# Designs tried in a protein design chat: VHH binders against q07589. Part 16

Target 1, 356 residues: q07589
Amino acid sequence: MSRILVIGAGGVGVITALSLWLKKESDVSLVVRSDYDRVLKHGYTIESCDYGRLEGWRPHHIYSSVEDAASAADNQGYNYIVVTTKNIIDGPVNSRVSNIIRPVLEKNKELHGPQLTTHILLVQNGIDIEKEIWAEFPREQYRYTVLSGIQLIGSTKIGSGHISQVGQDHLSCGAFDPQDAAAIQAANDFVRMYSNEGQNFVEFDPRVRYSRWKKLLYNAAINTSTALVGLDVPRCLEFGVNKKSTEIEVFHPAMREIIAIAASEGIIIEEEFITMFTEITRKKVFKPSMCVDCEKGQLMELEVILGNPIRIAKRNGVATPTLSILYNLLVLVQAKLKERKGLLKFDEKTATLVDE
Short names: E, the ipSAE of ESMFold2; O, the ipSAE of OpenDDE; V2, 0.75 times the mean of E and O plus 0.25 times the DockQ between their complexes.

## First folded at step 4 (VHH)

Design u5 (framework vhh_8fcz_2; at its last look DockQ between E and O 0.42; V2 from the best seeds 0.00; counts 0 for: pae E 7.3 > 2)
Fold by OpenDDE, look of step 5:
Structure u5 (fold): chain B 356 residues (1-356), chain A 121 residues (1-121)
Amino acid sequence: as target 1 above (356 residues)
Amino acid sequence: QVQLVESGGGLVQPGGSLRLSCAASGFTFSRYWMNWVRQPPGKGLEWVSGISSSGGSTTYADSVEGRFTIIRDNDKKMVYLQMTSLKTEDTAVYYCAKEYYFGESYTFDYEGQGTQVTVSS
C-alpha cells in the first residue's frame, strides 16, 4: 500500500486527502498546521459536492508539521508527497516547496536509500515550478520524481476544521519530464489511487507543459488583473471603456503573449482559448484567488504565474509588454503585502529598503 | 470518459428557428450546470447560455437573451437549445459544455465535435 503525505490543509489539501482516503488504496497522512489541535480533537467537518457531508473526519494520520510526519514512529517512508500549498517563491524561505518537502526526502533517503523513489506531486499553479526541486535535490543523491497536478476544484476552508467544496474536483496528473518512465507510471498510479468513480474526476495528463501554459492564459491575464484592481471579473469588464477596453486592451493581449511564449517552446495553444477564458466568467460575480489573496493580506503566487513566464519570454526573445506591466505593478503590490507582514522593511528616513 | 454529442444544426433563414440537442454521458449529469457555447467563423469561443443542475435557473448572453431557451432533461441526460429569431450573426459551430470550477473560477468542458448552425438568406 502506498503511503501518501499531503501537505497543505486548505480546501484543496483536505479534499485531496479525503479522496485518497475514500479510495482505500493508500495510507493517507495530512499535515495540519494552524488547525491541528481542533482537527485532532474534533476532526474535519466537510461539506462536499463530491462526497456529501462528513463530520469528524480524519485521514489515517495527522501531523502538525512535515518534520513530525517524517519522524513518525511507524514511518516506513512515503511513496508520495502531495503539495497543495501555494507556490510563493518570493515568500518566506521556510515556505518554499523545496524546504517544505526536505524533511521527508531526507527521511526516505535515510530509511531506504536508492530503493525508494519519492514521487512529489505539485498540485500548484504556474510554470517551471519543478525546477526548484530539480535544482535543490541532486538526482545523484536523491531518488524522486516530480509530478504535475492541475486541480480544478471549488473548495475552501470556511473555518477551523471546516471545509466547503462546492465545485467538483477535477485533477489532471502527469509527469513534468515526459521522458521519465518512472514519473509517468507514478502519475498513472496516483490517478488510480485518487479516482472515486462517480464523485471526483481525475485523469492522466500526457502533456503537462501544454496544460500549464493553457491555464496560464486565465491566471496570467485575468487572475493577475483582478488582483491588481481588486475587482471581480464582471466588474473589470463592465467598468472598462465602452465595456470593451479591459478585454481588448488587457486580457486578450496578455493571453496572446502567453500563447507566444508557449509557441517559442514549440507548444501551440489554441487561439480559441483567448475568448473562452473571458466568457466563462463574464456573467459570474467572482474574484479569482490572487484577488482574494490581496484582499486578505496574503501573498500571491506571483512569480510562478507571471515571473517565470516573463523570464522564459526574455530568454526566447518574446515581447511581453502587457504581462510585464502587470508583473511589475503586482511586484509592488506584493511588496506592500510583504511590508505589512514584516517581511520587508523600509526606512522612511533614508527612503531605502533595509537590507536584512 | 466525458462525452458530449451535439446535434440539430443546419441551414436556416434569418428569423427562423432551430433546436439543438446534446447527449451527455460519462459523468453524473444531474450534478452539473450545462452550457452552450459557440464559435463564429474567424472568432473565438463565446458563451451562449447556461442551465443549473436542476434546471431551475437559466442564464443567457445578452446577444441571445429573449431569443434562445436552454432546457435540460436529467433523466435522458440531454440538454437542448431552442433558438428563435435567428440572425446571421448567430452563425457558428455550437458546442455543449459541462460547467465546473476551474480551480479558482468557473470553466467549461466541451468534448464534442459541435454542430454547425448557419443563418443565411
Scores: ipSAE 0.022, ipTM 0.347, lowest interface PAE 5.4, mean pLDDT 92
Fold by ESMFold2, look of step 5:
Structure u5 (fold): chain B 356 residues (1-356), chain A 121 residues (1-121)
Amino acid sequence: as target 1 above (356 residues)
Amino acid sequence: QVQLVESGGGLVQPGGSLRLSCAASGFTFSRYWMNWVRQPPGKGLEWVSGISSSGGSTTYADSVEGRFTIIRDNDKKMVYLQMTSLKTEDTAVYYCAKEYYFGESYTFDYEGQGTQVTVSS
């Protein structure tokens, strides 16, 4: 039976743990932070369009920290670490994915040396998210693979220990390195362990880089623009000059730049997606996730969605005038959010930033 | 597993009408928006029309609005595209596509072989 640690107990993480638990083929642990005491005592209340209503539910194990989960592992360790947290690489260093997963990888090395391979599934947005893991954990010292999870789900924590899922659970899972046979096998195994036929949709993704660059057309152009202005997509389109300027002068140019960056990395994204993503969203009154995060006062996944593509563009000599403006304005929005959270302090007497 | 089978294409004169069908299987059809896309000769795919999971909301490309009607039947797992006032520019292979409209992403990966529509004299 595979031993799976799910990290992050928001709407996505709890449904991930539930789906694995329902399949009855894995030992499911969940790291729960702010809701730990409530969930320990009462379990979760879950209202799911896929899985029905559950009351008092919890996975096989619940921990208040990754450190506690790592210490509680038996001599076998964890086969999978599933990371469902937001990836805020410009946020606090202890929220960095490499630091979040380190206790588990260190315990695995201590107990097993090179014998146990731990599969790290990143259910997070953006591109180049795997590279931090490869850089921080040299393969000569650690045994792991890195898997990509693209999850399309409408699941939200609506109260302490209360999850509402209104959109069907859809997971695409694949290996970041398409030549890593162990990673490919682990991704296929996870698809099997996650699949609840008739209730969710789970598939193996043979082209992870293509899939993430394709998703980035929407994320880098639309998700970011809506977050900057605090509007849903139809309002962004209707409020534009002559009801056209937003798509013609913002969305389409930004998407074109992403296509050019992907091409500079050998990934060909079809140009027809520019129009398709715009038209598909035109009539859907819905705020994308980055806009919602900003409205909740939460830090945005800015670097993995815009920062990383722009850094690739600079390295490869690709011009990004539209993406660069969006990025630099959103850096200011992110700083405003950081200041509100106490992660950044401005001294109004000196008009300077205070290091802390 | 997931299958989308398009049919109903053919040769038609300008100004004519045609009805395309798409039979869906292998997923919970009533939970997904469905779309028609097309590929004109020598060009890339372009989006034509979309319909909400319930059928209550429809969307159309500017070039087809007022001429095409998208319809779905959730009991029969069918999507239709009723085309009228056809123009030579409507000549294309037409594909049916499943859409995920939740959270952050959309996908086009389940289109079938398509059905050819040719509008000429």
Scores: ipSAE 0.029, ipTM 0.558, lowest interface PAE 7.3, mean pLDDT 87
Fold by ESMFold2-Fast, scan of step 4:
Structure u5 (fold): chain B 356 residues (1-356), chain A 121 residues (1-121)
Amino acid sequence: as target 1 above (356 residues)
Amino acid sequence: QVQLVESGGGLVQPGGSLRLSCAASGFTFSRYWMNWVRQPPGKGLEWVSGISSSGGSTTYADSVEGRFTIIRDNDKKMVYLQMTSLKTEDTAVYYCAKEYYFGESYTFDYEGQGTQVTVSS
């Protein structure tokens, strides 16, 4: 049986672990941090549109930290590391994906050497998220692949040990390096182990770069704008000048800029998605995840959704007037959140940022 | 695997009515939102209407609100679009689509060839 470690016990991570557990083709471990004591004693309460209502559910193993999962005496290593945490590049150093997975990669190398290939599945938003892993873990020293997981699930942790899933578990899994045969095989194997026929939708993604840029059309235009103003999508659309300015002057220009950046990287995104993504959300009263994160005082996935795309645009000579304004204003929102968390300090007497 | 089969299109005069049908298979129909999406000639895909898993909530594009009604029958695994007061601008191929996510990104599974609606005098 494949040994799979799921890191992140939010709505996405818990449902990921549940789907793998229900299929009965893997040994599932879950890293549970703030909810560890509750889950250890009482398990999870899950309300799922795909999997039904469960009480007292636990995967095969739970750990309070990645270090504990890696160092367990009974742990023989992991075939897959599934990372479902938010990717906050500008956050604390310990939140970097490379630092999160390091204990597992080191222990797998120690226990199995070249006999075990570790497949790192990043179920996270954004562009160029895999590049940090390749940079931090030289392929000469570590045997691994990096896989892309695009999850279109609507799943939220609504209380300690309590998950509510209202949008279908839809996962697209593929290889970041389309020439890596081992990664392609690992992605297909994961799809097989994750699939629960009649309950979820999971597919192999042969075009990872395309899929990520396409999802970014929505994330970079709508998640960002709603987070900045603290409004749901229908309010953003209806409150615009003549009920049109938001879509015409903000959403659509931002989406067109993303299409232009993707094109500069050789990826063509169909312009029909601009209209489709806007109209699909027009009458659905909800706040996208970045807006919810901001309202909860949690740091936003700003760099992987706007920062990295804008840096690519600058390198390739693509103009990003709309995205750059959104990014620079959200940098201020992110700084406000960091200051409130004690991660940033401002000296009011000198009116300057305190650089340690 | 998700399979969606659309039917009920045809030629109708402005002001007329049509009822589109979609037969669903390959998933637990009663748990998911269902949608209608259309593609007018020479234009991109346009979302038209959505209905919640129970049928208790419906949503419509501004261009069709008050004229179209989306309905579902969970026992028969069917979703319908009742169209009234049709306009020439409603001319399009109509697709039935399963909604996979409510939040960050919307994706629809467009199965089959859709059903053609032509509004012309």
Scores: ipSAE 0.015, ipTM 0.405, lowest interface PAE 6.9, mean pLDDT 87
ESMFold2 (binder alone), look of step 5: mean pLDDT 82; pTM 0.827

## First folded at step 7 (VHH; framework vhh_8fcz_2)

Design v1 (at its last look DockQ between E and O 0.74; V2 from the best seeds 0.00; counts 0 for: pae E 9.1 > 2)
Fold by ESMFold2, look of step 7:
Structure v1 (fold): chain B 356 residues (1-356), chain A 121 residues (1-121)
Amino acid sequence: as target 1 above (356 residues)
Amino acid sequence: QVQLVESGGGLVQPGGSLRLSCAASGFTFSRYAMNWVRQPPGKGLEWVSGISSSGGSTTYADSVEGRFTIIRDNDKKMVYLQMTSLKTEDTAVYYCAKEYYFGESYYFDYEGQGTQVTVSS
């Protein structure tokens, strides 16, 4: 029976743990931070369009930290680590994925050496998110694979220990390295363990990099623009000059730049998605996730959504005038958020940033 | 396996009418907003119309507003596109698509082969 550690107890993480638990083919652990005591005593209340209403639900194990989960693995270790946290690589050091998963990888290596392979499933936005893991954990020293999870789900924590899922769970799971047979097998195994036929939809993704670059059209152009101005998409479109400048001068050029960057990496994204992503949101009055994060004073996934593609563009000689403007303005918004959270200090006497 | 089967296309004269159908299976139909998209010859995909999961809200591209009507029947797991006052510009392969939600973001998913609509005299 596979031992699975889910990291992140937001709407996505809790439903991920529930889906695995319902299949009864895995031992499911969840890292719960602020809600730990409440969930330990009372369990979760879940209102799910897929799974119905549950009261007092808990996965097989809950822990208040990844360190505790690693120590409690009872010398068996974890077969899968499922990371559902936001990837804020320019935020607090402990929010980096390598630091989040390190206690489990170190413990598995200490206890089992080559006999336990850890499958790291990144259910996070962005491009090149796997590269940090490959750089920080040399394959000759650690036994692991890195898997991609693109999860399309409308699930939100609406209170302490309370989850509301209003959008059906769709998970695409695949290997970041398409030549890694162990990763491919692990992704297919995860699809099997996650599938609750008739209730959710989960599939193997044979083209992970294509899927993530395609998703980036929306995320790098629309998610970012709405976050910058604090508006939903229909307002961004209607408030533009002649009701057209936002899509013609911002959304479409940004998406075109992403397509060009993807092409420089050997990944062809169809031009029709430019219009498609704009039109599917034209009449949908809600704020994308990055806009909501900014509105709530929370740090944005800025580097994995914009920073990484721009760095690829610079390396490959691809021009990104629209993305670069969006990125540099959002860097200022992110710094403002960091200052409000006490992660940056500006000395007004010297007009300089205070390092610590 | 998610399945969307489009039908009802054909040849029609300008000014004519046509009703497209989409039969859905393999997912909980009533929990998804549904959309029609089209691909004109030699062009990219264009969004045409959308309908909320309950059927209570409908949206239309400017080019079809007032001429097309999207309808759904959750009991039969069907979505329809009633097209009137057809123009030669409406010639395209029409696909139905379900919306995906995650967080506050959504994508389309195209599952069927589509149905050809040709408007010519």
Scores: ipSAE 0.012, ipTM 0.386, lowest interface PAE 9.1, mean pLDDT 87
Fold by OpenDDE, look of step 7:
Structure v1 (fold): chain B 356 residues (1-356), chain A 121 residues (1-121)
Amino acid sequence: as target 1 above (356 residues)
Amino acid sequence: QVQLVESGGGLVQPGGSLRLSCAASGFTFSRYAMNWVRQPPGKGLEWVSGISSSGGSTTYADSVEGRFTIIRDNDKKMVYLQMTSLKTEDTAVYYCAKEYYFGESYYFDYEGQGTQVTVSS
C-alpha cells in the first residue's frame, strides 16, 4: 500500500486527502498546520458536492508539521508527497516547496536510501515550478520523480476544520519530464489511487506542460488582471470602455502573448481558447483566486503565473508588453502585501528598503 | 469515459427553428452544469448557453438571449437547445459541453463531434 503525504490542508488539500482515503488504496497522511488542534479534537466537517457531508473526518494520520510527519515513529517512508499549497517562491523562505518537502525527502533517504523513489506531485499553478526542486535536490543524492497535477475544483476552507466543496474535482496528473518512465508510471498509479468513480474525475495527462500553458491563458491574463483591479471578471468586462476595452486591450493581448511563449517552446495552444476563456467567464460573477488572495491580504502566486512565463519569453525573444505591465504592477501589489505582513521593511526617513 | 453526442442540426431558413440534443454518458450527469458552445466558420469558440446541474438556473449569451432555450432531463441524461428566430450569424458547429469549476475559472469539456447548424436563405 502506498503511503501518501498531503501537504496543504486548504480546500484542495483536504479534498485530495479525502479522495485518496475514500479509495482505500493508500495510507493517507495530512499535514494540518493552523487547524491542527481543532482537527485533532473534532476532525473535519466537509460539505462536498462529490462526497456529501462528512462530520469528524480524519485521514489515517494527521500531523501539525511536515517535520512531525517525517519524524513520526511509525514513518516507514512516504511514496508520494502531494503538495497543494500555493506556490509563492517570493514568499517566506519556509514556504518554498523545496523547503516544505525537505524533511520528508531527507527522512525517506535515511530510511531507505536509493531503494525508495519519492514521487512529488505538485498540484499547483504556474509553469516551471519543478525547477526549484531539481535545483535543490540533486538526482545523484536523492531518488525522486516530479509529477504535475492540474486540479480544477471548487473547494475552500470556510472555517477552522470546515471545508466546502461546491465544484467537482477534476484532476489531471502527468510527469514533468515526459520521458521519465518512473514518473509516468507513478502518475498513472496515482490516478488509480485517486479515482472515485462517479464522484471525482481524474486522468493521466501525457502533455502536462501543454495543459499548464493552456491554463495560463486564463491565469496570466484574467486572474492577474482581476487581482490588480479588485473586480470580478464580469465587471472587468462591463466596466471597460464601450464594454470592449478590457477584452480587446488587456485579456486577449495577454493570452496571445502566452500562446506566443508556448509556441517558442514548440507547444501550440489553440487560439480558440482565447475566445473560450473570455466567453465562459463573461456572465459568471466570481473573483478569481489571485483576486481573492489580494483582497484577503494573502500573497499571490505571482512568480509562477507571470514571472516564469516572462522569463521564458525573455530567454526566447518573445515580446510580452501586456504581461510585462501586469507583472510589474502586481509586483508592487505583492510588495505592498509583503510590507503589511512584515516581510518587507521600508524606512520612510531614508525612503529605502531596509536590508535584512 | 465522458461521452457527449450532439444531434439535431441541419439547414434552416432565417427565422426558422431547430432543436439540438445532447446525449451524455460516462459521468454523473445530474452533478454537472451543462453548456452549449458553438464555432462559427472561421471564428473562435463562442459560449451560447448554460444550465445548472439541477436545471433551476439558465444563462444565455447576449446574442441568443430571448431566442434560445436550454433545458435538461437528468433522468434521460439529455440536454437540449431550442433555437428559434434563427439568424445567419447562428451558423456554426454546436457542441454540448460539460462544465467543471477551476476554483479560479471554468472549463468546458466538449468531447463530441458537434452538430452543424446552417442558417441560410
Scores: ipSAE 0.026, ipTM 0.469, lowest interface PAE 4.2, mean pLDDT 92
ESMFold2 (binder alone), look of step 7: mean pLDDT 84; pTM 0.843

Design v2 (at its last look DockQ between E and O 0.65; V2 from the best seeds 0.00; counts 0 for: pae E 5.3 > 2)
Fold by ESMFold2, look of step 7:
Structure v2 (fold): chain B 356 residues (1-356), chain A 121 residues (1-121)
Amino acid sequence: as target 1 above (356 residues)
Amino acid sequence: QVQLVESGGGLVQPGGSLRLSCAASGFTFSRYWMNWVRQPPGKGLEWVSGISSSGGSTYYADSVEGRFTIIRDNDKKMVYLQMTSLKTEDTAVYYCAREYYFGESYTFDYEGQGTQVTVSS
């Protein structure tokens, strides 16, 4: 029976734990930070379009920290670490994925040495999110795989210990390294352990890099632009100069730049998606997730969605005039959000940042 | 296994009508939004129309609004596109596509061979 640690108890993480728990093929642990005491005493109330209404539900184990989860692991450790937190690499250092997962990797290494391979499933947005893991955990010292999870689900925490899932659970899971046979097997095993026939849709993704670059067309062009201005997509399109400047001067050029960057990495994305993403969203009064995060005062996944592609572009000699202006303006929006949260302090007497 | 099978295409004169059908299988059809997209000769795909999972909301590209109607039947797992007042620029291969959330936004996929609509005199 696989032992699975789910990190992050937002709407995505709780439903992930629930789906695994319902399958009855794994031992499911969940790290619950702010709601720990409430969930310990009363469990979760879950209203799920896929899994029904549950009251008083808990996975097999809950912990208040990753450190506690790692220390409490019976002499077996964890086979899978499932990371469902947002990846804010320009945020607090203790929130970086490498720092979050290190206690589990160290414990697995202590218990099993090279005999236990730790499968790290990143259910997070962006490109190059696996690179930090590879850089921070040398392969000669740690035995692990890195898997990609693209979770297409509408699930939110609507109160302490209360989760509402109104969007269908759809998971695509694959290996970041297509030549890593152990990762491919682990991804297929996770698909099996997550699949609840008739209730969700779960598939193996044989082309993780293609899938993430394609997703980035929307995320790097539309999601970011709406976050910058605080408008839904239809308003962005209608408010533009002559009702055209947003798509002609912002959305389409940004998407073309992403396609060019992907091509410089050997990934061909079809240009037809440029107009299709614009047209499919034109009439739907719906704020994308980054816009919603910004309105709630939450930090954005700015670096993995815009920063990393731009860094690739610079290395490969690809011009990114549109993405660069979006990125630099959003860096200011992110700084404003950090200041409101107390993560950044400006000394108005000297007109300089207070070093931290 | 996800399958989308388009049918109902053909040759029609300008001003004519045609009804396209899409049979869906391999997924919980009633939970997904559905769309029609088309590929005109020598051009990329264009979005045509979309319908919410319940059928309560419908959306149309400006070029077809008022002329095309999208309909779904969740019991039969079918999506239809009723096309009227057809123009030569409507000539294309038409595909149906499953729409789903992607990072809390919309994206889609399609599996079928499409159905050819040719509008000519």
Scores: ipSAE 0.285, ipTM 0.704, lowest interface PAE 5.3, mean pLDDT 89
Fold by OpenDDE, look of step 7:
Structure v2 (fold): chain B 356 residues (1-356), chain A 121 residues (1-121)
Amino acid sequence: as target 1 above (356 residues)
Amino acid sequence: QVQLVESGGGLVQPGGSLRLSCAASGFTFSRYWMNWVRQPPGKGLEWVSGISSSGGSTYYADSVEGRFTIIRDNDKKMVYLQMTSLKTEDTAVYYCAREYYFGESYTFDYEGQGTQVTVSS
C-alpha cells in the first residue's frame, strides 16, 4: 500500500486527502498546521459536492507539521508527497516547496536510501515550478520523481476544520519530465489511487506542460488583471472603454504573449482559447484566486504565474509588453502585502527598504 | 474518454430554424454544466448558451437571447440547441462544450468536430 503525505490542508488539500482515503488504496497522511488541534479533537466537517457531507472525518494520520510527519515513530517512508500549498517563491522561506518537502525527503533517504523513490506531486499553479526541486535536491543524492498536478476544484476552508467543496474535483496528473518512465508510471498509479468513480474526475496527462501553458492564458491575463484592480471579471469587461478595452487591450494581448512564449518552447497553444477564456466568464460574477488572495491580504502566486513566464520570454527573445506591465505592478502590490505582513520593512525616514 | 458529438447543422435561410444535438459520453453527464459555443468564419470562439447540470438554469449570449433555447436530457446524455429566427451572423461551426470549474476559473472542453450552421439567403 502506498503511503501518501498530503501537505496543505486548505480546501484543495483536504479534499485531495479525502479522495485518496475514500479510494482505500493508500495510507493517507495530512499535514494540518493551523487547525491541527481542532481537527485532532473533532475531525473535519466537509460539505462536498462530490462526496456529500462528512462529519468528524480524519485521514489515517494527521500531523501538525511536515517535520512531525517525517519524525513520526511509525514512519516507514512516504511513497508520495502531494503538495497543495500555494507556490509563493517570494514569500516566507518556509513556504518554498523545496523547504516544505525537505524533512520528508531526508527521512525517506535515511530510512531506505536508494531503494525508495519518492514521487513528488505538485498540485500548484504556474510554470517551471519543478526547477526549484531539481536545484535543491540533486538526483545523484536523492531518489525522487516530480509529478505535475493541475487541479480544477471549487473547495475552500470556510472555518477551522470545516471545508466546503462546491465545484467538482478535476485533476490531471503527469510527469514534469515527459521522458521519465518512473514519473509517468507514478502519475498513472496516482490517478488510479485517486479516482473515485462517479465522484471526482482524474486523468493522466501526457502533455502536462501544454496544460500548464494553457492554464496560464487565463491566470497570466485575467487572474492577474483582476487582482490588480480588485474587480470580478464581468466588471473588468463591462467597465472597460466602450466595454471592449479590457478585452482587446489587456486580456487578449496578455494571452497572446503567453501563447508566444509557449511557442518559443515548441508548445502550440490554440488561438481559440484567447476568446474562449474571456467569453466563458463574461457573465459570471466571479473573482479569480489571485484577486481573492489580494483582497484577503494573502500573498499571490505571482512569480510562478507571471515571473517565470516572463523569464522564459526574456531568455527566448519573446516580447511581453503587456505581461511585463502586469507583473511589475503586481510586484508592487505583492510588496505592499508583504509589508502589511511584516515581511518587508520600509524606513520612512530614509525612504529605503530595511535590510534584514 | 470524453466524447462530444455534435449534429443537426445545415444550410438555412434567414429567419429559419435549426435544432442542434450533442451526444455526450465518457463522463458523468448529469454532473456537468453544458454549453454551446460557436466559431464564426475568421473569428474567435464565442459562447452561445449554457445550461446547469440539472437543467434548471439556462443562460444565453445577448446575441442569441430570445432566439435560442438550450435544453438537456440527462437520461439520454444529450444537450440540444433550438435555434430560431436565424441570422446570417449566426453562421458558424457550433460546438458542444462541457463546463467545469477550474478552481480559479471556468473552462470548457469541446472535443467534438462541431456542426456547421450556415445562414444564407
Scores: ipSAE 0.041, ipTM 0.520, lowest interface PAE 2.4, mean pLDDT 92
ESMFold2 (binder alone), look of step 7: mean pLDDT 85; pTM 0.852

